# Ledger of designs, part 49: VH-VL binders against Protein RESPONSE TO ABA AND SALT 1 (RAS1)

Target 1, 230 residues: Protein RESPONSE TO ABA AND SALT 1 (RAS1), of Arabidopsis thaliana (Mouse-ear cress) (o04515)
Amino acid sequence: MPNTSSSQSFTIFVDGWLIRHRYFVEQLMCASSLDETNRISLEEQQSLVAQFLSHCLQYYQEKFASVSLAGDNVFTFFCPPWFNSYAKLILWVGDFKPSLVFKLTEVSVADLTRHQKDRISSLKSETRRKEREVMRDFALVQQSVADPPVMLAARRVGAVGMVDGEETDLEEAMEVLKAGMAAAMNNADQLRCSTVGKVVEILTPPQAIKVLRTIGQLHLRLRDRDQERA
Key: E = the ipSAE of ESMFold2; O = the ipSAE of OpenDDE; V2 = 0.75 times the mean of E and O plus 0.25 times the DockQ between their complexes.

## First folded at step 18 (VH-VL)

Design x1 (from q2 with heavy chain W53S Y57S Y103S F105S, light chain Y31S Y96S; framework fv_ebronucimab; at its last look DockQ between E and O 0.45; V2 from the best seeds 0.00; counts 0 for: pae O 6.1 > 2)
Fold by OpenDDE, look of step 18:
Structure x1 (fold): chain C 230 residues (1-230), chain A 122 residues (1-122), chain B 111 residues (1-111)
Amino acid sequence: as target 1 above (230 residues)
Amino acid sequence: EVQLVESGGGLVQPGRSLRLSCAASGFTFDDYAMNWVRQAPGKGLEWVSGISSNSGSTYYADSVQGRFTISRDNGKNSLYLQMNSLRAEDTALYFCAKGDTYSLSESAFDIWGQGTMVTVSS
Amino acid sequence: QSELTQPRSVSGSPGQSVTISCTGTSSDVGSYNYVHWYQQHPGKAPKLLISDVSKRPSGVPDRFSGSKSGNTASLTISGLQAEDEADYYCSSWTSSSTFYVFGTGTDVTVL
């Protein structure tokens, strides 16, 4: 069986995931368009929210699994080929920036209470702080590549060809880098999930549905290659 | 003083219903996620259910999904667990547990009640 | 698995260090830093000991520390004392159908 690369396996997963995602987005759209008289029950709204969150979590869970197994393919996840050119411009550590959720919330929900606004503001500040931490960690991992042993190995490879013992050092260094990068990605994804979850917990189910609709639609837009032709 | 006090436990027959209550004091109740955790006699801890600070999100263990309902009244600083279709395996000491944040997903349980005993027996 | 895997029991002499492992999966311990530890004495409610892998709440002695590697979290008790004899449980958030999962529990005995 051809050893499908972890990235290929993930791509296959995403294809199926996107089908489900579109379905969820449609449901969220429908639910958000209903007036008070035709609104689905609170329980149903909560269920829809929970299901969508679970759906999103599944994506990052699978991504995590794939990244962990990806080896050399871990770098693919930092610039995913499945994203369009626009998406690539707004990528933060391989996906949308967690703090973007707050902007999306602002655009999606017009009837936030003062208390909700305060909570969101606090959460926003905390999220931004954590984003900086993730970036610092990520930067440290990147800097490790410039460490003298790695650089020496790289220089030697360029000048004399790989001597048997030096290949191992470079390989080891690369593995460390990959592991670090994977960890940074995972941390970023965790922050994304956490941020969305926390925002949803601040919002009422109807408000949450509106935000999640927007988030869901954004994901579709980021992956839609046909939009580049328009 | 931060305190959680559970009530409503007792002896019930299989198939019956019971409602647990948890009274919270000493903290801003509506700022924190709340949880129910149970412990069968001589057994380990089992998470049962959790609810976000604004009741916008509720979660259940598979073992109780469809049978139990978690709710809260922030005005009364109270947490509830409606338990329907009780089974013998639901026999446990039920703890009310406060999350250390408003978020369910990130919450550690920093405050616990003393628990209320639920016994399901024919 | 419906529970995180812990050793059934761990023992040590006073002043020694003991470590309790908590092994999960890529869906819980491996995915998130939301691993917590609880101490429970007989007939008492659990007490939060460590939060978020390694954070120590106020009032918890510094002899308690937490760490995580891969799918395994660890609680280390250094300078074991008689009062440390208790059951210890890890927990984690999970992306599976069970949103929170506890470990199987570890009985720590001070010899």
Scores: ipSAE 0.021, ipTM 0.528, lowest interface PAE 6.1, mean pLDDT 86
Fold by ESMFold2, look of step 18:
Structure x1 (fold): chain C 230 residues (1-230), chain A 122 residues (1-122), chain B 111 residues (1-111)
Amino acid sequence: as target 1 above (230 residues)
Amino acid sequence: EVQLVESGGGLVQPGRSLRLSCAASGFTFDDYAMNWVRQAPGKGLEWVSGISSNSGSTYYADSVQGRFTISRDNGKNSLYLQMNSLRAEDTALYFCAKGDTYSLSESAFDIWGQGTMVTVSS
Amino acid sequence: QSELTQPRSVSGSPGQSVTISCTGTSSDVGSYNYVHWYQQHPGKAPKLLISDVSKRPSGVPDRFSGSKSGNTASLTISGLQAEDEADYYCSSWTSSSTFYVFGTGTDVTVL
């Protein structure tokens, strides 16, 4: 049984979060567009970077709290209604794939040093390894649903009558699945946040502003209303 | 020899400012995150602020957010802490600490200075 | 949360084992393996003792070991020596409003 109150509450949170997000994207665009005579200080650039990362972290903190309370509604977070149709085609564990950040960095920053490129390459390899670990751990949770006791109980739910005790076995299996899905999403979100944070830690403040601008703009496009082509 | 040497501490009145410096030698400074950690007399360690190797990330403890500014000059192998609006509770020995990687979140602090004392008193 | 909780003091006789706990939350110790331990003798700067839960830096005796379970990390000194008398602090990264946090500190006394 679905628990739409948790996903509905998070959808309402996202509306307010998107208003703040547009504000931050405007600030990032302004900071990246200023000429040298009007450029904000390095301290102000660092503050904007920190505030934007904190803003993004608030999204995942609220999501984690909502997923932890979701119960039957955890499945909605894997195909969330607050993303548009195009965004849903590219989701990985309910949101963007962490490795996408490396492509966004390549598009956004033209002046990476050789040392920065080497560190980004190493981080990319580490991130891809961790992506595989998230998927492998989630696959182990999926195996718990395929256990013979669960399969027997599931077959009997579709037939007339259930034997004593099998309702409890199915309920236990579904509880394990829900907990595993919530854990998988939390692990994926931690990797998303960690990867963006580590990329920023490799960069200078002007470079970080450009990357975060691109990330912020992409996130707005992922939530724009779907359009029909005339 | 790897060294971190703090300076700029002293006695100041509440509401005033002070700028701490940390001079690094014996390692490639711009490969590592750098941190400030303080210890009030007779008390435990309190992390104050950190900065990533190329300054892209800066972080502050809640107790100092908006009052303190961390910065680094990789060309001078130097770390700084600008402390504004000082309060009595900021009184502490301030250590400069080197991270063991470029990342603030993953770093252990493998090299420490001896500290510079900041006293905030009327 | 601004601190990780440690016992105020722990004592043992030479050769005994002592264990220091470091209790945090799911936002720090529970979620990350970036738990570190520091040793501080009186009047001295801290020294890194254990990184990443259980890794010993070069020069740290193998009688020091670390582990983690749930929201609690532990430092164990398995053959207590007089030189181990010091204060010990854990630290962790956190996703709360403080990105790095130290424990409250533990005074280890060798009897």
Scores: ipSAE 0.477, ipTM 0.755, lowest interface PAE 2.4, mean pLDDT 84
ESMFold2 (binder alone), look of step 18: mean pLDDT 90; pTM 0.931

## First folded at step 19 (VH-VL; framework fv_ebronucimab)

Design v1 (from u4 with light chain S97N; at its last look DockQ between E and O 0.85; V2 from the best seeds 0.84)
Fold by OpenDDE, look of step 19:
Structure v1 (fold): chain C 230 residues (1-230), chain A 122 residues (1-122), chain B 111 residues (1-111)
Amino acid sequence: as target 1 above (230 residues)
Amino acid sequence: EVQLVESGGGLVQPGRSLRLSCAASGFTFDDYAMNWVRQAPGKGLEWVSGISWNSGYTYYADSVQGRFTISRDNGKNSLYLQMNSLRAEDTALYFCAKGDTYYLFESAFDIWGQGTMVTVSS
Amino acid sequence: QSELTQPRSVSGSPGQSVTISCTGTSSDVGYYNYVHWYQQHPGKAPKLLISDVSKRPSGVPDRFSGSKSGNTASLTISGLQAEDEADYYCSSWAGYNTFYVFGTGTDVTVL
């Protein structure tokens, strides 16, 4: 059975996911454009929010499964082929920075209550703290690349070729690196999901729909390859 | 003292409605998500429903979706569960459960009431 | 999945250690650290023992500990005491569709 590289499976997933994502973004756009008179019911709003959040969560769950269960190359997610050049510039540990949600909230919602602002401010501080923790962990993993076993292997590859035992050491070191990167990425992804979920719970459904619309649109823009051809 | 007190349970016939109440005390009620959890006689725990701090979001187990409605009155420090179209399978001790965080989806249930018994029987 | 899988019963002698497993999927226990453990004595309300896989609330003895590996969370009771005889339930957040799921429960008996 051709080892369809786990990366191919995730890519296929993303293609399907994007189709659904576009649909949800359209729904969010429609829902956010309605005036008070024509607004969909609260239940419908809640449902739309829940469905979209579930949709987003599915992406990261599948990503996790791809790396942790299927053995996909974690490095692919740090330079995803499905991201455009602009997206690659703003990538933080494989995706958007969690704290970006606060900026998106600010631009999407004009009528935040004082209580909401206070909660968002608190959450923002917490999120930034957690971002720093993730970055520290990630940095430690990256520093391991410069560890003597890896560096010695790299030096020897250039000079005499790898001795059979050194190749195994390098492979082991690479596996440790991959595992560390996967863990950091998973933590980042969880922080992304958690942050969005928390922001949503601070907001009313109408407000949340506006923010989620913006998030959804951003995701599409980050994955739009056609912008590179222009 | 932090306390939850459930009420409103009783014996009802299938297809009837019942409203449960939970009175909260000893904590800032609107800082926490609230939940209902039930336990059928001699069975395990089943999550029934959850509501966010401001009632903006409600979630239901599939088993009760469309029949039950969770609500809260933060001014009264009260949680409610409107149960419609009751079935024999809804027979259980219903617990009010407080989340340990502001957010519904990340909360463990750190405070529980003693429960109120709902019996659905013909 | 409607429930997380737990052993039906676990038994131990006083002073021994017992472990209760809670098995879910890669979409609940395996993905999130929102796994919690509850203790329930007969005729009593559940009590939170462990939150977020391994966090012990105030008032919970240190003989209770939680861990997770893969899709399985574990509750360990060290130095088993007679008062530990109870039902134990794990729970996990399971996404926005299912939201919250409990385990099947484990009866712990002290021999």
Scores: ipSAE 0.874, ipTM 0.944, lowest interface PAE 0.5, mean pLDDT 92
Fold by ESMFold2, look of step 19:
Structure v1 (fold): chain C 230 residues (1-230), chain A 122 residues (1-122), chain B 111 residues (1-111)
Amino acid sequence: as target 1 above (230 residues)
Amino acid sequence: EVQLVESGGGLVQPGRSLRLSCAASGFTFDDYAMNWVRQAPGKGLEWVSGISWNSGYTYYADSVQGRFTISRDNGKNSLYLQMNSLRAEDTALYFCAKGDTYYLFESAFDIWGQGTMVTVSS
Amino acid sequence: QSELTQPRSVSGSPGQSVTISCTGTSSDVGYYNYVHWYQQHPGKAPKLLISDVSKRPSGVPDRFSGSKSGNTASLTISGLQAEDEADYYCSSWAGYNTFYVFGTGTDVTVL
């Protein structure tokens, strides 16, 4: 079969995924706008939440597979072509920052109980700590590339071109960097998914539908095409 | 002392219904997700169903979907399993289980009851 | 109904190390860190032994350890004792459709 890069194959996947995503956002908007006499059943609300969360998990599982299988340029996933220019400037490790969900919850839900507020506050603190751990591990991976042996090999390539042995050292360092960055991205994605899942479990289904609607709408806006620069 | 005590098992004919109960004590019941796990005689463990702390979310194994309903009453510190349209394959010891964290999908089951036996036989 | 694959039995002498494998898919064990291990003695309820791949709950001896590589999680008992003779089960979260799956179980015998 013809070879396609993992980032190109994932871009094709995203096109189909976004069609399904628009459908889910419409369902979430409809469910959140129904009055009490026409509101869908609790069972239907629970099903919609589970389906949307499964849809979101599919995106990150496919992303993980794409990064793992091809050994492609992992840097493409840090600044993905399927995000618009504004979104790219505010990304954290290739996607939204996990703690953003707490701001989205506060603007989407006005009727949190004290118990829910306490749980969300605890989760926010834990999420911020894990975000710092991801960044710390990411920095350590970047530092491993800047260690003197790698820097010396890179200087030799620039000054004299490729020489046997020196190219092998640089290639080994780049493979370590790619593996470390892929691991950091997966840790970030796992934190994104778990944080949303935990917020949803703290919330009632009607509250969760409002938050997931807001998340879904934001995802669409982060992928809207930029204004033409020509 | 943290305890889970199941009850409501028994011998029933196929197609009939049973309601299992689990009484919880020694912890803040309404903070935690709760689960049912079963074990057929001589067989392994099978997760049956789970419910979030506020009853907002329920999940079921495919084998029981549409026949069983999990519920809880946080005011009574009690978990329930309504089992309808029982089949011989539902014969098992049914355990009530508490997660080690607050969440359904994250939690391991750190506290188990001793189980209540359900036998479905003609 | 999906289940995780474990060897039917494993045996060892006192003081030996034994390892129990738990093989799933890229949609459960291979992706999530919500992989847990339980010990069950005959006629008793299961007891949590390892959570989240490798975390040991309070009161569990340090001879029990867990790890994961690819689609396979492993439980290691590094100083087998007579009391470790029991059935051992792994479990994993598998997403919102399947939710939880248990392993087939492994009977550990101490020779």
Scores: ipSAE 0.800, ipTM 0.905, lowest interface PAE 0.8, mean pLDDT 86
ESMFold2 (binder alone), look of step 19: mean pLDDT 90; pTM 0.938

Design v2 (from u4 with heavy chain Q65K; at its last look DockQ between E and O 0.83; V2 from the best seeds 0.84)
Fold by OpenDDE, look of step 19:
Structure v2 (fold): chain C 230 residues (1-230), chain A 122 residues (1-122), chain B 111 residues (1-111)
Amino acid sequence: as target 1 above (230 residues)
Amino acid sequence: EVQLVESGGGLVQPGRSLRLSCAASGFTFDDYAMNWVRQAPGKGLEWVSGISWNSGYTYYADSVKGRFTISRDNGKNSLYLQMNSLRAEDTALYFCAKGDTYYLFESAFDIWGQGTMVTVSS
Amino acid sequence: QSELTQPRSVSGSPGQSVTISCTGTSSDVGYYNYVHWYQQHPGKAPKLLISDVSKRPSGVPDRFSGSKSGNTASLTISGLQAEDEADYYCSSWAGYSTFYVFGTGTDVTVL
């Protein structure tokens, strides 16, 4: 059986995930469009929110599993083939920037209470701090590419060819880089999930549904390749 | 002093209902998620239910879904667990547990009550 | 998964170190750092020992430490004391469906 590269496995997963994602976005759209009189029950709203959050979490868990457990190429996630050109411009450590959720919240919810605004502001500050930490770690990993062993190997590949021992050193260096990148990406992904989860808990279910709708729609737009052909 | 005090436990027959209460003191109640955890006699801990700071979100263990309802009154600094359709398997010491953060899913349980005993027996 | 896997019992002599493992999956312990440890003496309520894998709350002795590798979290008790004889439980957030899970519990005995 051809060793379907772990990357192929995740791609297959994403295809299925997107189908479900579209369904959830439709549900969120429907739920958010209902007036107060026709609104679904609180339990149904809570259920929809939980299901969608679980759906989103599953994506990042599978992503983590594919890279850390299945050995998929982590570099693929920094330039995902499933993202359109626009998405690639706004990518932060392999996906959307966690703090983007606050902007999406602002545009999605007009009736935030003072308490909610204060909590969101606090969370925003915390999230930005954590983003900087992730970026620092990521930058350190990237700088390791310029480390002498890697650079020497790169220079030698161009001049004399790699000696057997140097090839192994380069491979080892690459593995360290990959591991570092994977760790940074995982931290970023956790921050994404955590931030969304926290925002949701600050909001009422109706408010959360509006925000999650916007997030869901954004994800679809970022993955829509047909926009590049137009 | 930060304290949680459970009440409402007792002996009930299968199929009956019981309401547990937890009175909180010594902290800002609406700044924390709250939880119920139970422990059957001689057994381990089992998470039962959690509720967000504003009651916007509730979660339940599969074992109690559809039968139990968690609620809170922030004005009274009180947590509740309505237990319906009680079963023998629900026999346990029920603890009220405070989350250590504002958010339910990230919280460890830093404060526990002494528990209230629920016995379901024919 | 209904429970995280812990050894049933661990024993040690005073002054020794003991380690309790807590094994979950890549969807709980292995993914998030929301692993917590609780100590429970007989007839008492649980007490938080470690939060978020390795954070020690105020009042908890430094002989208690937490770590995680892969799908397994560990609680280490160094310099075991008689007062450490208790049941120990790990817990983890396990997603929005299951939400919270506890470990099976470990009985620590001081010999």
Scores: ipSAE 0.884, ipTM 0.951, lowest interface PAE 0.5, mean pLDDT 92
Fold by ESMFold2, look of step 19:
Structure v2 (fold): chain C 230 residues (1-230), chain A 122 residues (1-122), chain B 111 residues (1-111)
Amino acid sequence: as target 1 above (230 residues)
Amino acid sequence: EVQLVESGGGLVQPGRSLRLSCAASGFTFDDYAMNWVRQAPGKGLEWVSGISWNSGYTYYADSVKGRFTISRDNGKNSLYLQMNSLRAEDTALYFCAKGDTYYLFESAFDIWGQGTMVTVSS
Amino acid sequence: QSELTQPRSVSGSPGQSVTISCTGTSSDVGYYNYVHWYQQHPGKAPKLLISDVSKRPSGVPDRFSGSKSGNTASLTISGLQAEDEADYYCSSWAGYSTFYVFGTGTDVTVL
């Protein structure tokens, strides 16, 4: 059997994952549409939240495995073919920015207590700090390998008979870049997952279902075909 | 001083119920997730259950799902474990444990009680 | 769902270094940094020793250190002392289904 590239294999995984995602979004929409007297039990709401979060974790765990094996294909995960053209313009390190969840919470939930607002404000500050750290580390990886031609030019001036060394140096630099990009992607995804999980724990289950519905609908919108009418 | 004190253990027959309590002091109880951990005599640690700061989310080990119910009363700084349909394999020292962060899913347990012994035998 | 695998026993002489392994899966230790270590003396409650792979709480001696590689976390005691004779447990978050798992425990003996 022919080997499938890690990005192609992950694209196949995403197709199946999106089918399950639509199912979960339907459940979240149903749960959030009922009035107070007909709402599903808190136990059922807690279970739906846990199932949806597990579904989301599955995506990022599979992505982590795929990015770790990507080789030259690691760049595909920064501009993924499974996102539509609109989504690609707003990506941060290959996916949504973690702090976006705070805006989605603000538009989805009208009944935050002062205590919840204070916790969310503290989490938001910490999340933005961590976002800057991810970007700083990613920029350092890019800069560490940004000037291979300068290195090669310096070798040409000073070296005699170093032809094999030139190829080895370039290969080494590209492997450092790929590994650094994969690490940056994983750090970003860890921050995405932990931020959503922490927001959910600050919220009540009814509030969390509204936020997770909005997150789930956004994920579908980011993958709608460009052919759809405006 | 930060302190957790468990109570409510004892000797019971299989199929019966017990309710464990844990009284907390020395920290802001309702800012933390809380957990129960048990240790059978001569055995290792087993996580039993956890509850979020506002009781909104509860989680259980598979071995106790459907039989045990975790709850908390933030007004009384107290954590509870209702244990129904007890089995011999539930025999253990039960510890109350406080997380070292505000969030249940990332918690390391930085404060433990002394434990309360539950013995289930005929 | 599962247990993290630790050696049953480890021993060393005073002043030596010992290392305790804690092996999980790509769904817990291999993916998350919510990996913790506890020390338990006989008849006592466990005590948090290391959190988040490598962070020492206040009051824990710096001879205790933690690390992780792949699906295995490690606790190292670099200058073994008599008081370190105890049981040691690792733990990890394991997602919303399994949630939390402890290791099988390691009995450390100081010779």
Scores: ipSAE 0.810, ipTM 0.913, lowest interface PAE 0.8, mean pLDDT 86
ESMFold2 (binder alone), look of step 19: mean pLDDT 90; pTM 0.932

